# Designs tried in a protein design chat: VH-VL binders against Epoxyqueuosine reductase QueH (queH). Part 2

Target 1, 182 residues: Epoxyqueuosine reductase QueH (queH), of Dehalococcoides mccartyi (q3z8v0)
Amino acid sequence: MAPKLLLHGCCAHCTAYSFKYWQEQGFAVSVYWYNPNIHPFMEHQSRLEAMRKLSAEMGFELITEPSYHMAEYFKNVSANVDGRCRICFDMRLGQTAAYAAGHGYEYFSSSLFISPHQKHQDAVCSAEALAKETGVRFAYADLRKRYSDSRHITKPLDLYRQQYCGCVYSEYERFGKPNSPA
Below, E stands for the ipSAE of ESMFold2; O stands for the ipSAE of OpenDDE; V2 stands for 0.75 times the mean of E and O plus 0.25 times the DockQ between their complexes.

## First folded at step 2 (VH-VL)

Design g2 (framework fv_greziprubart; at its last look DockQ between E and O 0.03; V2 from the best seeds 0.00; counts 0 for: pae E 9.5 > 2, off the site)
Fold by ESMFold2, look of step 10:
Structure g2 (fold): chain C 182 residues (1-182), chain A 122 residues (1-122), chain B 112 residues (1-112)
Amino acid sequence: as target 1 above (182 residues)
Amino acid sequence: EMQLVESGGGLVQPGGSLRLSCAASGFTFGDYAMQWVRQAPGKGPEWVGLIRSDAYGGTTQYAASVKGRFTISRDDSKNSVYLQMNSLKTEDTAVYYCAREWDYGDYEFDYWGQGVLVTVSS
Amino acid sequence: DIVMTQSPLSLPVTPGEPASISCRSSQSLLHSNGYNYIDWYLQKPGQSPQLLIYLGSNRASGVPDRFSGSGSGTDFTLKISRVEAEDVGVYFCMQALETPWTFGQGTKLEIK
């Protein structure tokens, strides 16, 4: 029977093709929502609603936690805002790997690896360390060239379109001065 | 296969006008911001301007050297971006490239067209 | 506008030897997210520019691992650990922090 893979879903637009890819590689894929990095609360809810719509359209199991975990994010990040992205990867991928270990998943991965806007190698290093720590295998593919294919899947669904990476720091960086990067 | 093909270049007199086209294929055109960059003979590239995707409001920005004279537009139904160049000057002589950008704006010029020559001379 | 200054402008190299190209910006390109917003391009003879390195140190897809980017703040370096004949062309740095996007003047790498 197909090996089980838990796929961390960072947003619907990254998840659509990532899910399809791992399913086509022969995995039984479930998508895991744990994104304490998304602020404010209404932005988190808008992105989660987009993910729920994608789940209904594509037919994948979506596993969500009942609480938002915002306070935990800021506790871990506030002393080192400049280095926050690695801390954020450790939090999101760590929870994914832990859930996978506790619920019978042989593999974990993330939709982060399709995003052209992430520190890709830092996320890979985080996932590799977590695989060693938890004993759950890390399934890796560099899907950054396929991001447009993911948007092809999601564009007809009229999903909520995020305008920054997720955290209030990235929101300020994008909108706090003219022509700022995301 | 991904492709950007510029057309509409040529020889024009100072003060004249010219319209460049860039036809895209092999990717979802409407998800990308599109850029124009020019390169004068023997010089480094110079950014001309951009037009953002619908997700970013379809806004335009221009280099100071061309603002008020050049206009960028797009037609997503034709997978095309255009550069209308008016009041041309000899210093506008260059190879003009179109290029695309990822939808977050963090990543410029990941794919360039082959370029089209515009020569402004009397 | 952010000014990008490259050196050298001409770089003759022997195949198999390392090469190093410097780029300096008129203001810091280091963003609070930890990336330096600088990209490197190669324009091979008769071709359009092609992306080599983005966000300071990340290799674009298909770029050989002999290419690396380093530096922070205002000083950046592109290194080729072992130059091959196919590496000839003009190398450009570009700041990707804010519009107008601005390029260095270029470094012509030639086999001697």
Scores: ipSAE 0.006, ipTM 0.473, lowest interface PAE 9.5, mean pLDDT 85
Fold by ESMFold2-Fast, scan of step 2:
Structure g2 (fold): chain C 182 residues (1-182), chain A 122 residues (1-122), chain B 112 residues (1-112)
Amino acid sequence: as target 1 above (182 residues)
Amino acid sequence: EMQLVESGGGLVQPGGSLRLSCAASGFTFGDYAMQWVRQAPGKGPEWVGLIRSDAYGGTTQYAASVKGRFTISRDDSKNSVYLQMNSLKTEDTAVYYCAREWDYGDYEFDYWGQGVLVTVSS
Amino acid sequence: DIVMTQSPLSLPVTPGEPASISCRSSQSLLHSNGYNYIDWYLQKPGQSPQLLIYLGSNRASGVPDRFSGSGSGTDFTLKISRVEAEDVGVYFCMQALETPWTFGQGTKLEIK
């Protein structure tokens, strides 16, 4: 019997191999989209469209949270911009774990664990705390060395390519600041 | 904006050495394999070698024409990749480009630097 | 090493006319995943090469739809449906199936 795992998808490019990995580990995997950290709305929609195309190509179930909680994101982050990544992980993984608990998923995980540039340990700590809180099991694997495999799956599909992490703060950090030499 | 800026070129005598640097900006440098490609005057591009990201062991590969003479290294804290060129030959005269690529074959050269001229002549 | 051969070497074109460039590989570039590992690059005068097409037929970001790639196995074609002045430069095919990465000798497209 394949245990059910709800996989949070942060973007199509990270999700492709993450989905394949957990399926190969013997799980029945559904992908969950909840990313209020992606701004502006049209950027969120472009990334969601990429995920929908990946879902059609790979044949996985995509569950899309209908509420775009951008206002809630800014409410939570504006008082602590320096700590926003942990707040962001708590929001996205929290919603994933809550959905899992409410819909018969034994496990949850995230495509966040494939990206070499996410704050990996903060995401792990968030997921472990949420597993304890919700009673849903956290399935962990460090997939950062498999990021190229995920890109190998998505490059032929010509999906939308994001240029910053997601939030307006990360967009400004990438494009708004002049480069300084080391 | 993404940028790759090569430096360290110039005129060198046969048997000499040069170290080229490539400074990257506008992307997460440490996530990418980096490549060196050269183009001799009036000719097409020739691949020189690559260095993979640290997540994939930082391994290097070289074209047969430069193997044993050239060494590629990187410093992710400085967003830089380097090409150490030893025992230079006249046939190494070329514009040298650094280029960005992921660790697999689809997109070997999705972004190229501006190039730096290396002239090997007596 | 895989050898890439282009034809023609020189391609004078009247503006608005179509253009075609051929590329042949010494062995099949078709991978078991079903894709042909061939890319096309354009080098405009005085500039670095830029990616036009990857995996045989996919246009890179920002590349106009007048550019298309086709072919499978060992024979590939880059086609420009209507040549514009900005298309002047040298076109190179490259195999991305295995190292060493190898390029064709180039096709110089010039306006008549």
Scores: ipSAE 0.011, ipTM 0.459, lowest interface PAE 9.2, mean pLDDT 85
Fold by OpenDDE, look of step 10:
Structure g2 (fold): chain C 182 residues (1-182), chain A 122 residues (1-122), chain B 112 residues (1-112)
Amino acid sequence: as target 1 above (182 residues)
Amino acid sequence: EMQLVESGGGLVQPGGSLRLSCAASGFTFGDYAMQWVRQAPGKGPEWVGLIRSDAYGGTTQYAASVKGRFTISRDDSKNSVYLQMNSLKTEDTAVYYCAREWDYGDYEFDYWGQGVLVTVSS
Amino acid sequence: DIVMTQSPLSLPVTPGEPASISCRSSQSLLHSNGYNYIDWYLQKPGQSPQLLIYLGSNRASGVPDRFSGSGSGTDFTLKISRVEAEDVGVYFCMQALETPWTFGQGTKLEIK
């Protein structure tokens, strides 16, 4: 029996290869959608729709957290906006790990680890801490070199393409400041 | 409207140098890798080189035919990519295009400049 | 280097008739992800190349649906279901699998 892995999906374009990778590693992978960091809500929905299309295309199980938790996100980051990314990781990976623990998953991971635009080490630290807290194993792989491969998978699918990381702060940084990365 | 505009072409003697510029507008320039492609008269396009976005380290690659002689650089603050051409040869004569790479790893060029003619002749 | 070979090199077509251009690569352009890394470009007279098809069969934005790309591995085809006057130009295939990116010789489509 293949070990079950719950893969947090931050977006379709990052999830595609991430899913493929863990599947090829011998895991039974389900994708978990929980992204309280994606604002506004319509952006959240657009990216979720893309994920659903990817799910249909690639044939993976997509589990969506019913709660958006936008208010909780802002409550958590309001006191430390500069440290929002770590808080964001803690929320997203925390929920993922918790869900995994409660539903028989032996491992959890995230598509965050494929993105060259994420604070990779912070996310790793977050995941490691959460693994200890929940008892669910953290499956780690540095997939940043495979970022383009993930995009290759999704490119033909004509999925919604995000233009910023997700949160309103990143949106402002992307569009309110010149030459800011997405 | 997305646009790429090359400049800096002209006539140069063999062994000479020339610097091409490509000015981008209408899109977030810094997010994209940029390509240089040239086309000799009556020939098909030939890839010259690329420069990735800073997110990918701003790394460059070159065709074997120009490696060591040409240098690609970019200035995101000016929405520009450059092609420094040294030790020019007659076979470097071509229309030079800058092109935008649509997405990292896909390497389709969805926008091209109008091209600038470089003529290397004694 | 991957060699791209197009055929025919000259393609006279009557308006309204279909057209087909072949491109063969010296090695497979099929990536492990299941997609073929080949692009098709059109260079209209006096203009810069423009993207028509990417990843073998994906039509670029603004490209009419009369254009289609097909094939896999080493053999690819660009088809125009009904050629129009505005389709005149030189068509190039390009492999996007590995550097150096390489182009076909080009196919010159002309109206009879």
Scores: ipSAE 0.021, ipTM 0.603, lowest interface PAE 6.0, mean pLDDT 93
ESMFold2 (binder alone), look of step 10: mean pLDDT 90; pTM 0.919

Design g3 (framework fv_greziprubart; at its last look DockQ between E and O 0.09; V2 from the best seeds 0.00; counts 0 for: pae E 9.2 > 2, placed apart)
Fold by OpenDDE, look of step 10:
Structure g3 (fold): chain C 182 residues (1-182), chain A 122 residues (1-122), chain B 112 residues (1-112)
Amino acid sequence: as target 1 above (182 residues)
Amino acid sequence: EMQLVESGGGLVQPGGSLRLSCAASGFTFSDYYMQWVRQAPGKGPEWVGLIRNEANSYTTQYAASVKGRFTISRDDSKNSVYLQMNSLKTEDTAVYYCARDYDFWSGYRDYWGQGVLVTVSS
Amino acid sequence: DIVMTQSPLSLPVTPGEPASISCRSSQSLLDSNGYNYIDWYLQKPGQSPQLLIYLGSNRASGVPDRFSGSGSGTDFTLKISRVEAEDVGVYFCMQGLQTPYTFGQGTKLEIK
């Protein structure tokens, strides 16, 4: 039997190749949606809908955390806005690892590791720490060079395309600062 | 097939005006930032400006060399981006390209038009 | 403005031999996420620039694997492992970190 891997999905466009990759590595992959960092709520819903469409298209099981936990996100970030990304990773990957541990998954991973727009090493450190804490193995792959490939997979599906990382801080950084890169 | 096609170039006198158009096809135009780049004869490319989508509005940026004279606009319903060039100078002579810009969906500029020649001469 | 300095400006190469082009930026192109906002373009004679490498080391779709990009911070290199006749043209580096976007002077690759 193929080992079970719970893949945290940050968005459809990142999840597509990530899912494919781990499946090709011989894992039984389910995708877990938990993104308290995506604001406002309607943005969260738009990206979730995109994930649902991807799930239907690619045929993977999508597990959604019932709780949005937006308030908890801001509670955790309010004291350290500059360090919000690590807090964000700890929340998202923490929930993923916890769910994995409680539901018989041998491995957990995340689509975060395909994005060039994420603090990659911070996410890795977060995942490693959580693996030790939960006893669930962390499956790591640097998929950043496959970022475009993931978008190519989703392109024909005409899914919602986000324009910022997710949180209101990232939105401001993206649109509130002139002369900024994409 | 993704394609960008520029038009509207030609010969114009110094101080004159010209409007370039770029028609896009093969991709969801409204999802992408667009830019204009020009290349003078025998020289390297020079960035002219960009136009970004921001919540049903557009933000523009321009090179210092064209700021105040050139205006970039777009019509997503027509899959088109435009470059209005006023107060043209001889140094504006170049092949003008429209191209996609970086965005969160596509982190690179992978599509350029064939270019259109603009010649400013007395 | 970020200044991009490209070298050499002329690059005669024998077919089958490797080629290397350097690009230096006046400031770091490395973002906080560890990506370098530099692109490499090839402009073949009579054509528009075409993307070869993006974000320093990523090969664009359809680009042969003989092309590779490396470097970080301020020093970058485009390499061609085996130059072919179809590789003739002018190569440009471009920084996309901040506006105004700026290009290198270009390197004209010719076959000896």
Scores: ipSAE 0.027, ipTM 0.670, lowest interface PAE 3.8, mean pLDDT 92
Fold by ESMFold2-Fast, scan of step 2:
Structure g3 (fold): chain C 182 residues (1-182), chain A 122 residues (1-122), chain B 112 residues (1-112)
Amino acid sequence: as target 1 above (182 residues)
Amino acid sequence: EMQLVESGGGLVQPGGSLRLSCAASGFTFSDYYMQWVRQAPGKGPEWVGLIRNEANSYTTQYAASVKGRFTISRDDSKNSVYLQMNSLKTEDTAVYYCARDYDFWSGYRDYWGQGVLVTVSS
Amino acid sequence: DIVMTQSPLSLPVTPGEPASISCRSSQSLLDSNGYNYIDWYLQKPGQSPQLLIYLGSNRASGVPDRFSGSGSGTDFTLKISRVEAEDVGVYFCMQGLQTPYTFGQGTKLEIK
């Protein structure tokens, strides 16, 4: 039997090649959706619907957390906004590792490792710490050079395209907050 | 396959108003942020503003030069974005383009309409 | 606002020869993710701008490989390895790092 890997999906566009990669490495892959860092709720839903469409197209199992933990995100982040990315990784990867431990997955990973727009090493450190804590093995590959391959898979599907990373802080940083005067 | 077609241009007098329309086809219009960009004769493009999608409550942003005078809106049922221009000045004379935002990690406008000329003159 | 400055403003070239256009930004376009948020557009006579290069060095779909983008931080270059007649037009750099999005003043490429 192929070893079971639970793949956290941060968005459809990053997940497409990440799923294919781990399947080609010989794993039985299920995709896990838990992204309380996506705001507002309608933006979260648009991205989740894109993931559902990708799941149908690629034929993978999609497991979704039934609750939208926006309040927990803000509770954890509000006291340390500058450190929010690491807190966010701990929250999402922690839930993924916990689900994996509770449901017979030998490995967990994330589509975060394909994104050129994530703090890659912080995400790796978070996953490694969680692997030690939960006993689930962390499957790591640096897929940033495969980002274009993932987008090649999703482009024909006309899936929802996000305009900011996810959180309201990232939306404001991209659109509302200019750099300090020169 | 994909098209953006602007309309509503023309000659207007200073202080007047004009409404531009941009009709989209060939993609899921409702998912995309849309932008207006203008180009004065002999000059480079100047960003005018943007409108977000339904998931982001159709919120808008404007360049300082047009803020308070121009309003961007959209009607997803008609696959159209609009630019309402009030209190027009001679320096607003330009070809106006609507453009599609591709996505946040790409950070670029991947498709522009053909443009519509707006001339503000007495 | 980020100011984008192009040079030269006029670029006469003989067909088959290389061409190079520079763009400087008033502040770094290199984000913490390692990407430079600069794009290059070509506006052919009588047409709207079309995307050539995005995120500093990536060619847009359908763009010939004779076009390349390079640079990091505040200094960027668009190169055409062998200019063809169809390349005539005005080239613009643009920053996509923050609103308001800003363009360079343009470089007019002309066949001599």
Scores: ipSAE 0.310, ipTM 0.755, lowest interface PAE 3.9, mean pLDDT 89
Fold by ESMFold2, look of step 10:
Structure g3 (fold): chain C 182 residues (1-182), chain A 122 residues (1-122), chain B 112 residues (1-112)
Amino acid sequence: as target 1 above (182 residues)
Amino acid sequence: EMQLVESGGGLVQPGGSLRLSCAASGFTFSDYYMQWVRQAPGKGPEWVGLIRNEANSYTTQYAASVKGRFTISRDDSKNSVYLQMNSLKTEDTAVYYCARDYDFWSGYRDYWGQGVLVTVSS
Amino acid sequence: DIVMTQSPLSLPVTPGEPASISCRSSQSLLDSNGYNYIDWYLQKPGQSPQLLIYLGSNRASGVPDRFSGSGSGTDFTLKISRVEAEDVGVYFCMQGLQTPYTFGQGTKLEIK
């Protein structure tokens, strides 16, 4: 039947079109929530609730990693904050690939590849390495030109609107620069 | 609310240089790729180049007609994108627009500025 | 470079009637994932170009549903189901598949 693809969902606003895209490519798609990089906890919960609303609206299976793993995120990142993005991709995509390997998914991907705000090539390199390591195939498409399609889907749903990528470091980088618009 | 305001245009002789600035307001500038597009009078638009955001290492790309002569840069702390134009030719005469790409925070719209005229003539 | 060729170059239209603008690319704009990288713009007199349609068939925010885009591969069409007076201007197609991004020559839509 349709090959199974596990799609890491970094947020609802990136996932909406990414899910539609991979479904249209002929995959049976489930969305996987594992985002230890989102802080504080109430921000994580707000984004998770937005994802749950999207799941109900679009009818996709949402698989939630039961643990938040915030402490593990900071342990892995704190000694190298400037280089944290690759570590963060390795954590999120690694968990996704491992879950896929253990639960009969032939493919994995991520909604990270639609975002214009992510270090795209670093995420691609991380996913390629993890596919080689785990034997689960990486399904890649550069969807950055399609981000507006995802927002078109999510805007009428009145979902929680995130204001930064997710971690407190990214919050400071976006809002702490001199002369940044409020 | 949202504005892109180009400046620095004018009249210059062939072989000269000119630097265009584009000041952005009303959106979180650092989230967006920025582009330059030009339009000679009576002709269709011509893409000049782009600069990506910090997450994509500020990489640039250029049209062959300007590569090696034009340089795009940005300063996210000033919400500004720049076009340095060197070795100008008469065929560079156009209205130059800066344009925002990807509509992450403001909905599903792309924005072009009102443009600034650059005239390259003797 | 990918060449974009529009037809017609001039399009007089009676208000309330349909209009159709064609655009052909010198190479397929269909990517390996099934999406066509073509956008359509309207430049009203004295204004900057405004996005109407992106990725072949998706209407930009605030664009009336009388505008539609269709086609695949190398042949694309913008349709206006009932032309209004405010639709006057020059229409451009643009390919966004590969840099340098390139535009068609334009189609000037005028009221008869």
Scores: ipSAE 0.011, ipTM 0.510, lowest interface PAE 9.2, mean pLDDT 85
ESMFold2 (binder alone), look of step 10: mean pLDDT 90; pTM 0.913

